# Ledger of designs, part 8: VH-VL binders against Arf guanine nucleotide exchange factor sec74 (sec74)

Target 1, 130 residues: Arf guanine nucleotide exchange factor sec74 (sec74), of Schizosaccharomyces pombe (q10491r548to677)
Amino acid sequence: KVFKLGILIQNEKVRKDRLLSNREVGVILTSSQLMFFKNVYWISGLLDQLEDFKRSHSFSPCYFSPHLTSLSADYIIPLSDLVAYGDGSRIENELYSFSVKQKNQRTHVFSVTNVDELNDWLVKINFVST

## First folded at step 23 (VH-VL; from w6 with light chain G96A)

Design aa5
Fold by ESMFold2, look of step 25:
Structure aa5 (fold): chain C 130 residues (1-130), chain A 121 residues (1-121), chain B 112 residues (1-112)
Amino acid sequence: as target 1 above (130 residues)
Amino acid sequence: QITLKESGPTLVKPTQTLTLTCTFSGFSLSRSGVGVGWIRQPPGKALEWLANIYWNDDKHYSPSLKSRLTITKDTSKNQVVLTITNVDPVDTATYYCAKDSYRYQDTFDIWGQGTLVTVSS
Amino acid sequence: DIVMTQSPLSLPVTPGEPASISCRSSQSLLHFNDYNYLYWYLQKPGQSPQLLIYLGSDRASGVPDRFSGSGSGTDFTLKISRVEAEDVGVYYCMQATHWPYTFGQGTKLEIK
């Protein structure tokens, strides 16, 4: 059961609010975890399926082809182990950042180019984690 | 220029509570991802991490000392306070505060001068 | 807690000679973003620690080119290509990938 998916910019190295290195990562929010994928190729197809689902206005869980349990995530954070928050901070005056604090791990920082997308990630993570 | 300075008692008796203040300038705990940590060093021994506090009041403590440690901040005064309860002679050390940021990869890049605290009867 | 093990613990060196310090962690320090949050500090006699290397291999501002860091995962090395008298002190590695942050035991570099 997928509540949101997308492609995020993972901040790798930041100095004086300049993004010196970064990469795209695929991210899937399920009922219990965030799943991360370094190869984003497959996410484009899933984004198309999700957009079709959104246009149908169904509140049933979105089921994907291929089934998400057949995909191997490169990293997983259980929702019980995380706190996600925005703070209004920007990188290079273009990227909207949010943080994912993971239990016992250094905090992850991700960015998107659209403030509405940032807020949607935060709202959905908070909704599912409660 | 970023500076940090530790202050507090130099002599403390066993069982007392040790209170240390880190006063800093050149940066603020209102900035996302910024924090201050405490590290101690017993005479002739290795560095030991104690606690961190961040801009959003997120806190981390050394698990071996957690029951005795409390870290707080006053953002308007540019201060971070560490308390250690029920001290004993093994807590004799030089105590440092240092700047941290999980956004800028600059963990403990600037340290205070340190303050020696001796615990003895 | 991640254990950080330094080797050697004592390193007598002749000025002008190279030096190498090893730091091993009990778990991988590689973050999902492919950086290792491993730091090297030098504490000169009577001084506070100073940052030499961040992210395993990046030199801090003002640190001479003779200092270099390398390694990934669990094995890290600090090298000094030509030791100078001012390099005397205790070198610490520290990891910040996981909580709690942990230091190595220190390596005391001395002129022999």
Scores: ipSAE 0.537, ipTM 0.838, lowest interface PAE 1.8, mean pLDDT 87
Fold by ESMFold2, fold request of step 26:
Structure aa5 (fold): chain C 130 residues (1-130), chain A 121 residues (1-121), chain B 112 residues (1-112)
Amino acid sequence: as target 1 above (130 residues)
Amino acid sequence: QITLKESGPTLVKPTQTLTLTCTFSGFSLSRSGVGVGWIRQPPGKALEWLANIYWNDDKHYSPSLKSRLTITKDTSKNQVVLTITNVDPVDTATYYCAKDSYRYQDTFDIWGQGTLVTVSS
Amino acid sequence: DIVMTQSPLSLPVTPGEPASISCRSSQSLLHFNDYNYLYWYLQKPGQSPQLLIYLGSDRASGVPDRFSGSGSGTDFTLKISRVEAEDVGVYYCMQATHWPYTFGQGTKLEIK
């Protein structure tokens, strides 16, 4: 089961709270994993499909093409190996950041442009991880 | 200007508990991603990482020493404390604290002057 | 634990000549964000270590241009284009991609 999908900005290099290097990463939250995709066109297409579905106000199920189970992630963090948390930090006064601590790995830092999206990621990750 | 300074006993007997305090200025453990680490260096030997603590009280310990180490912080005092139980002469070393941040890419960019701790009978 | 292996462990150098120090890790240091958390420190005689290079190749503030870092994954190199007397000391590589953080054994650079 997929609980959330979206695109995050992965912070690669930050200096004086300016984002010097970053990239977009597609992210899918499942019941057991965070799945990451360097090629965001898959996720962008899925997000477009979801938005079209929401605007249609259809009572029919939303079907994705390709099927979510057929996706091949570039990186996976099991929910048993992670903790996600926010900290109120802003980057360039435009980005909201949060951290994903992974077992045995250096902490990942991600950003979004919207505080509601930040909070939604944190709420859903924490809900599924409990 | 960022500074760190180690303090504690210089001479400790075997089996005792060694308590070291890192007092720092010019940065705060209230900031996201900021942390302090402890590193030691036995005389004439290589550097050995011991422990880290971060702003959100997240902690990491050297696996070989984990049962003997405790790291804590007092953010309001700008202090981090390392405790090593049941010391032995092999624990004789210069102990350093150093600044870390997983949000900024500089790990152990500023070190204290170090404090030599001798463990002898 | 990630083993960091430095070579050479002892490096006598004639002033004005280049020096090169190798650091090899037992596992890749490439983080998912495409950076290698590989650091180089210099400990001058009687002093605390000081940061020279972070992220494998970036010079820390105030570090002269004669110092450069390169490499990715498991193989990293610190180069000094022209060794000066003030460069004497022990050079350490350290990785911070994985817990626990681990240091190399050190390379003692001495003037011939």
Scores: ipSAE 0.517, ipTM 0.843, lowest interface PAE 2.2, mean pLDDT 87
Fold by ESMFold2 at other seeds, look of step 25:
Structure aa5 (fold): chain C 130 residues (1-130), chain A 121 residues (1-121), chain B 112 residues (1-112)
Amino acid sequence: as target 1 above (130 residues)
Amino acid sequence: QITLKESGPTLVKPTQTLTLTCTFSGFSLSRSGVGVGWIRQPPGKALEWLANIYWNDDKHYSPSLKSRLTITKDTSKNQVVLTITNVDPVDTATYYCAKDSYRYQDTFDIWGQGTLVTVSS
Amino acid sequence: DIVMTQSPLSLPVTPGEPASISCRSSQSLLHFNDYNYLYWYLQKPGQSPQLLIYLGSDRASGVPDRFSGSGSGTDFTLKISRVEAEDVGVYYCMQATHWPYTFGQGTKLEIK
């Protein structure tokens, strides 16, 4: 089961005297894991399919093309090993950042442009990871 | 302008609790992306990481010290405190605190002078 | 825990000659964000450690350009193009991709 799907901006400061490294990354939150994808082209298509499904007023399950179980994530974090937290900071272009702390690995930092979207990610990740 | 200084006892007895204080200036743990770590070095031996604490009170400990470590901070005093329980002679080392510029990727970019702690009866 | 293995452990050099220190990790240090959290420190005699190289290859402020870091994944190298007398001390690599942070055993650089 997918709880949330989206494209996040991976915010990494390389150094205090350098520009941010901005990279889009696809993210799927399931009941058991957080999945990361460096190629976001297909995930934007999944977002479009989801929006079309909502418009149709269908009671049938939403099926994606391609099927979600056929996707190969570039990185996976089991939900048993993570927690997400926001630091309330703003970055240029009105970005809001949050961190995903992982057991045994350095924290991942992501941003969105909308504070409501930030809060939705935080709530859903922490809800599912408990 | 950024400085860190370690303080605490120079001699402790086995089984006692060792308490070390890192007092720093030129930065604050109230700012996002900043932390302080503790590293020790037994005489003539390699550096060994002990613990980190961050602005948001996130904490990490070396598992090799079997939960004998406690790290806390007092942001208003610019202090970080490391406690090591049940010390023994193998804990004899120079203890350093160092700044972790976590968001800017400069881990342990500035170190204190270190303080030698000897554990003996 | 990630084991960091340095070689050589002792490195006598003639001033003006190059030097090279190897650091290998038991697991890849490449994070999903494409950075290797690999650091090099120098501890000069009687001094605290100082940061030389961060993220595998970036020189810290004030570090001479005769120092360079390279490598990715599990194999990393620190090079000194022309060793000076002030370069003597113990060199440590450290990884910060994984918790806990771990240091190599150190490489003692000495003037022949």
Scores: ipSAE 0.363, ipTM 0.789, lowest interface PAE 3.2, mean pLDDT 84
Fold by ESMFold2 at other seeds, look of step 23:
Structure aa5 (fold): chain C 130 residues (1-130), chain A 121 residues (1-121), chain B 112 residues (1-112)
Amino acid sequence: as target 1 above (130 residues)
Amino acid sequence: QITLKESGPTLVKPTQTLTLTCTFSGFSLSRSGVGVGWIRQPPGKALEWLANIYWNDDKHYSPSLKSRLTITKDTSKNQVVLTITNVDPVDTATYYCAKDSYRYQDTFDIWGQGTLVTVSS
Amino acid sequence: DIVMTQSPLSLPVTPGEPASISCRSSQSLLHFNDYNYLYWYLQKPGQSPQLLIYLGSDRASGVPDRFSGSGSGTDFTLKISRVEAEDVGVYYCMQATHWPYTFGQGTKLEIK
């Protein structure tokens, strides 16, 4: 089951709150893991499909094209191996950051352009991890 | 300018608890992703990482020493404290504290001058 | 724990000549963000370590451009294009991609 999907900015190099190096990554939160995709083109299409489904006021299941089972993630973090938290930083006065601590791995840092989206990611990750 | 300084005893006896304080300036542990680590160097030997603590009280310990190490911080005093219980002559080393940040990627970019601790047998 | 292996352990050099130090890790240091958290430090005699190179290839502030780092994954190299007398000391590589952080055993650079 998918709880959230979207596009995050992966922070690679930051100096004096300027994002000197970054990459966009697609992210899918399931009941058991965060899935990361370096090619974000297809995730944009899934986001459009989800929005169309919500506007339709349908009670039927949403069917994605392509099907989620045909996707191969570039990186996966099991929810049992992670803690996600806000790190209080704002980059270039427009980006909001949060951290994903993975067991035995250097902490990942991601950003979004909207504070409500940041908070929604954190709330949903914490909810599913419970 | 960022500085760190280690303080503590220079001589301890076996079985005692060693307490080391890192006092720093020019940065704060209230900032996201910022931390302080402890590294030691026995005389004539390589550097050995001991522990890290971050702004949100996230802590990491060397697995081989974890049962004897405790790291804590006082953000308002700009201090980090490392304790090593039940010391032994093999714990004789120069102890350094150093700044870390997983946000800025300059891990251990600024080091203290170090303090030599001798454990007498 | 990731083992970091340096070569050579002792490096006598004539001033003005190039020097090269190898560092190999027992596991890949490539993070999901495609950076290697591999660091080079110099400890001059009687001094604390100082950062030379971060992220495998980026020079720290104030480090002369005769120092360069390269490599990815498991094999890394520090090069000094023209060794100067002040470059004497012990060079350490360290990885920070994985916990625990681990250092190489050191390479002692000395003037022959």
Scores: ipSAE 0.573, ipTM 0.849, lowest interface PAE 1.7, mean pLDDT 87
Fold by ESMFold2 at other seeds, fold request of step 26:
Structure aa5 (fold): chain C 130 residues (1-130), chain A 121 residues (1-121), chain B 112 residues (1-112)
Amino acid sequence: as target 1 above (130 residues)
Amino acid sequence: QITLKESGPTLVKPTQTLTLTCTFSGFSLSRSGVGVGWIRQPPGKALEWLANIYWNDDKHYSPSLKSRLTITKDTSKNQVVLTITNVDPVDTATYYCAKDSYRYQDTFDIWGQGTLVTVSS
Amino acid sequence: DIVMTQSPLSLPVTPGEPASISCRSSQSLLHFNDYNYLYWYLQKPGQSPQLLIYLGSDRASGVPDRFSGSGSGTDFTLKISRVEAEDVGVYYCMQATHWPYTFGQGTKLEIK
């Protein structure tokens, strides 16, 4: 089951709250893991399907094409291995950052462009991790 | 200007507990991603990482020493404290604290001057 | 634990000549964000270590451009294009991609 999918900005290099290098990554939150995709075109297609599903006002589950189990993630973090939290800071006065601590690995930092999206990611990750 | 300074005993006896304090200025542990680490250097030997603590009280310890190490912080006092229990002459070293940040990637960019601790009967 | 292996351990250099120090890690230091958390420090005689290079290749503030870092994954190099007397000391590499952080054994650079 998918709890959230979207595109995040991965902060690659930050100095004095300036984003010097970054990339977009596709992210899927399932019941057991975060899956990351460097090629965001799959995620863009899934987001389009999700938006169409919301407009349909269907009572049925949202089904994706291709099936999510057929996607090749570039990186996976099991929810048992992570803690996500807001870091309370902005980058370039426009980006909201949050952190994903992974067991035995240096902490990841991601950004989104609005606070509602930030809060939705954190709420859903924390809900599923409970 | 960022500074860190180590303080504590210079001589301890085997089996005692060594307590070291890092007092710093020019940065705060209230800022996201900021941390302080402890590193030691036995005389004539390489640097050895001991422990880190971050702004949100997240902690990491050297696995070989974890049972003997405790790291804590007092954000309002700009202090980080390292405790090592049951010391032995092999713990004789210069102990440094240094600034870290996983947000800004400048790990151990500023170091204290170090304090030599000798463990001897 | 990731083992960091430096070579050479002793590096006598004629003033004005180039120098090169190798650092190899037992595992890749490449983080998912495509950065290598590999650091170079210089400890001058009687002093605390000072940061020279971060993220494998970026010079720290105030470090002369005759210092350069390169490499990715498991193989990293620090180069000094023209060694000066003030460059004498012990050079350490360190990795911070994985916990625990680990240092190389050091390379002592001396003027011959």
Scores: ipSAE 0.492, ipTM 0.835, lowest interface PAE 2.3, mean pLDDT 87

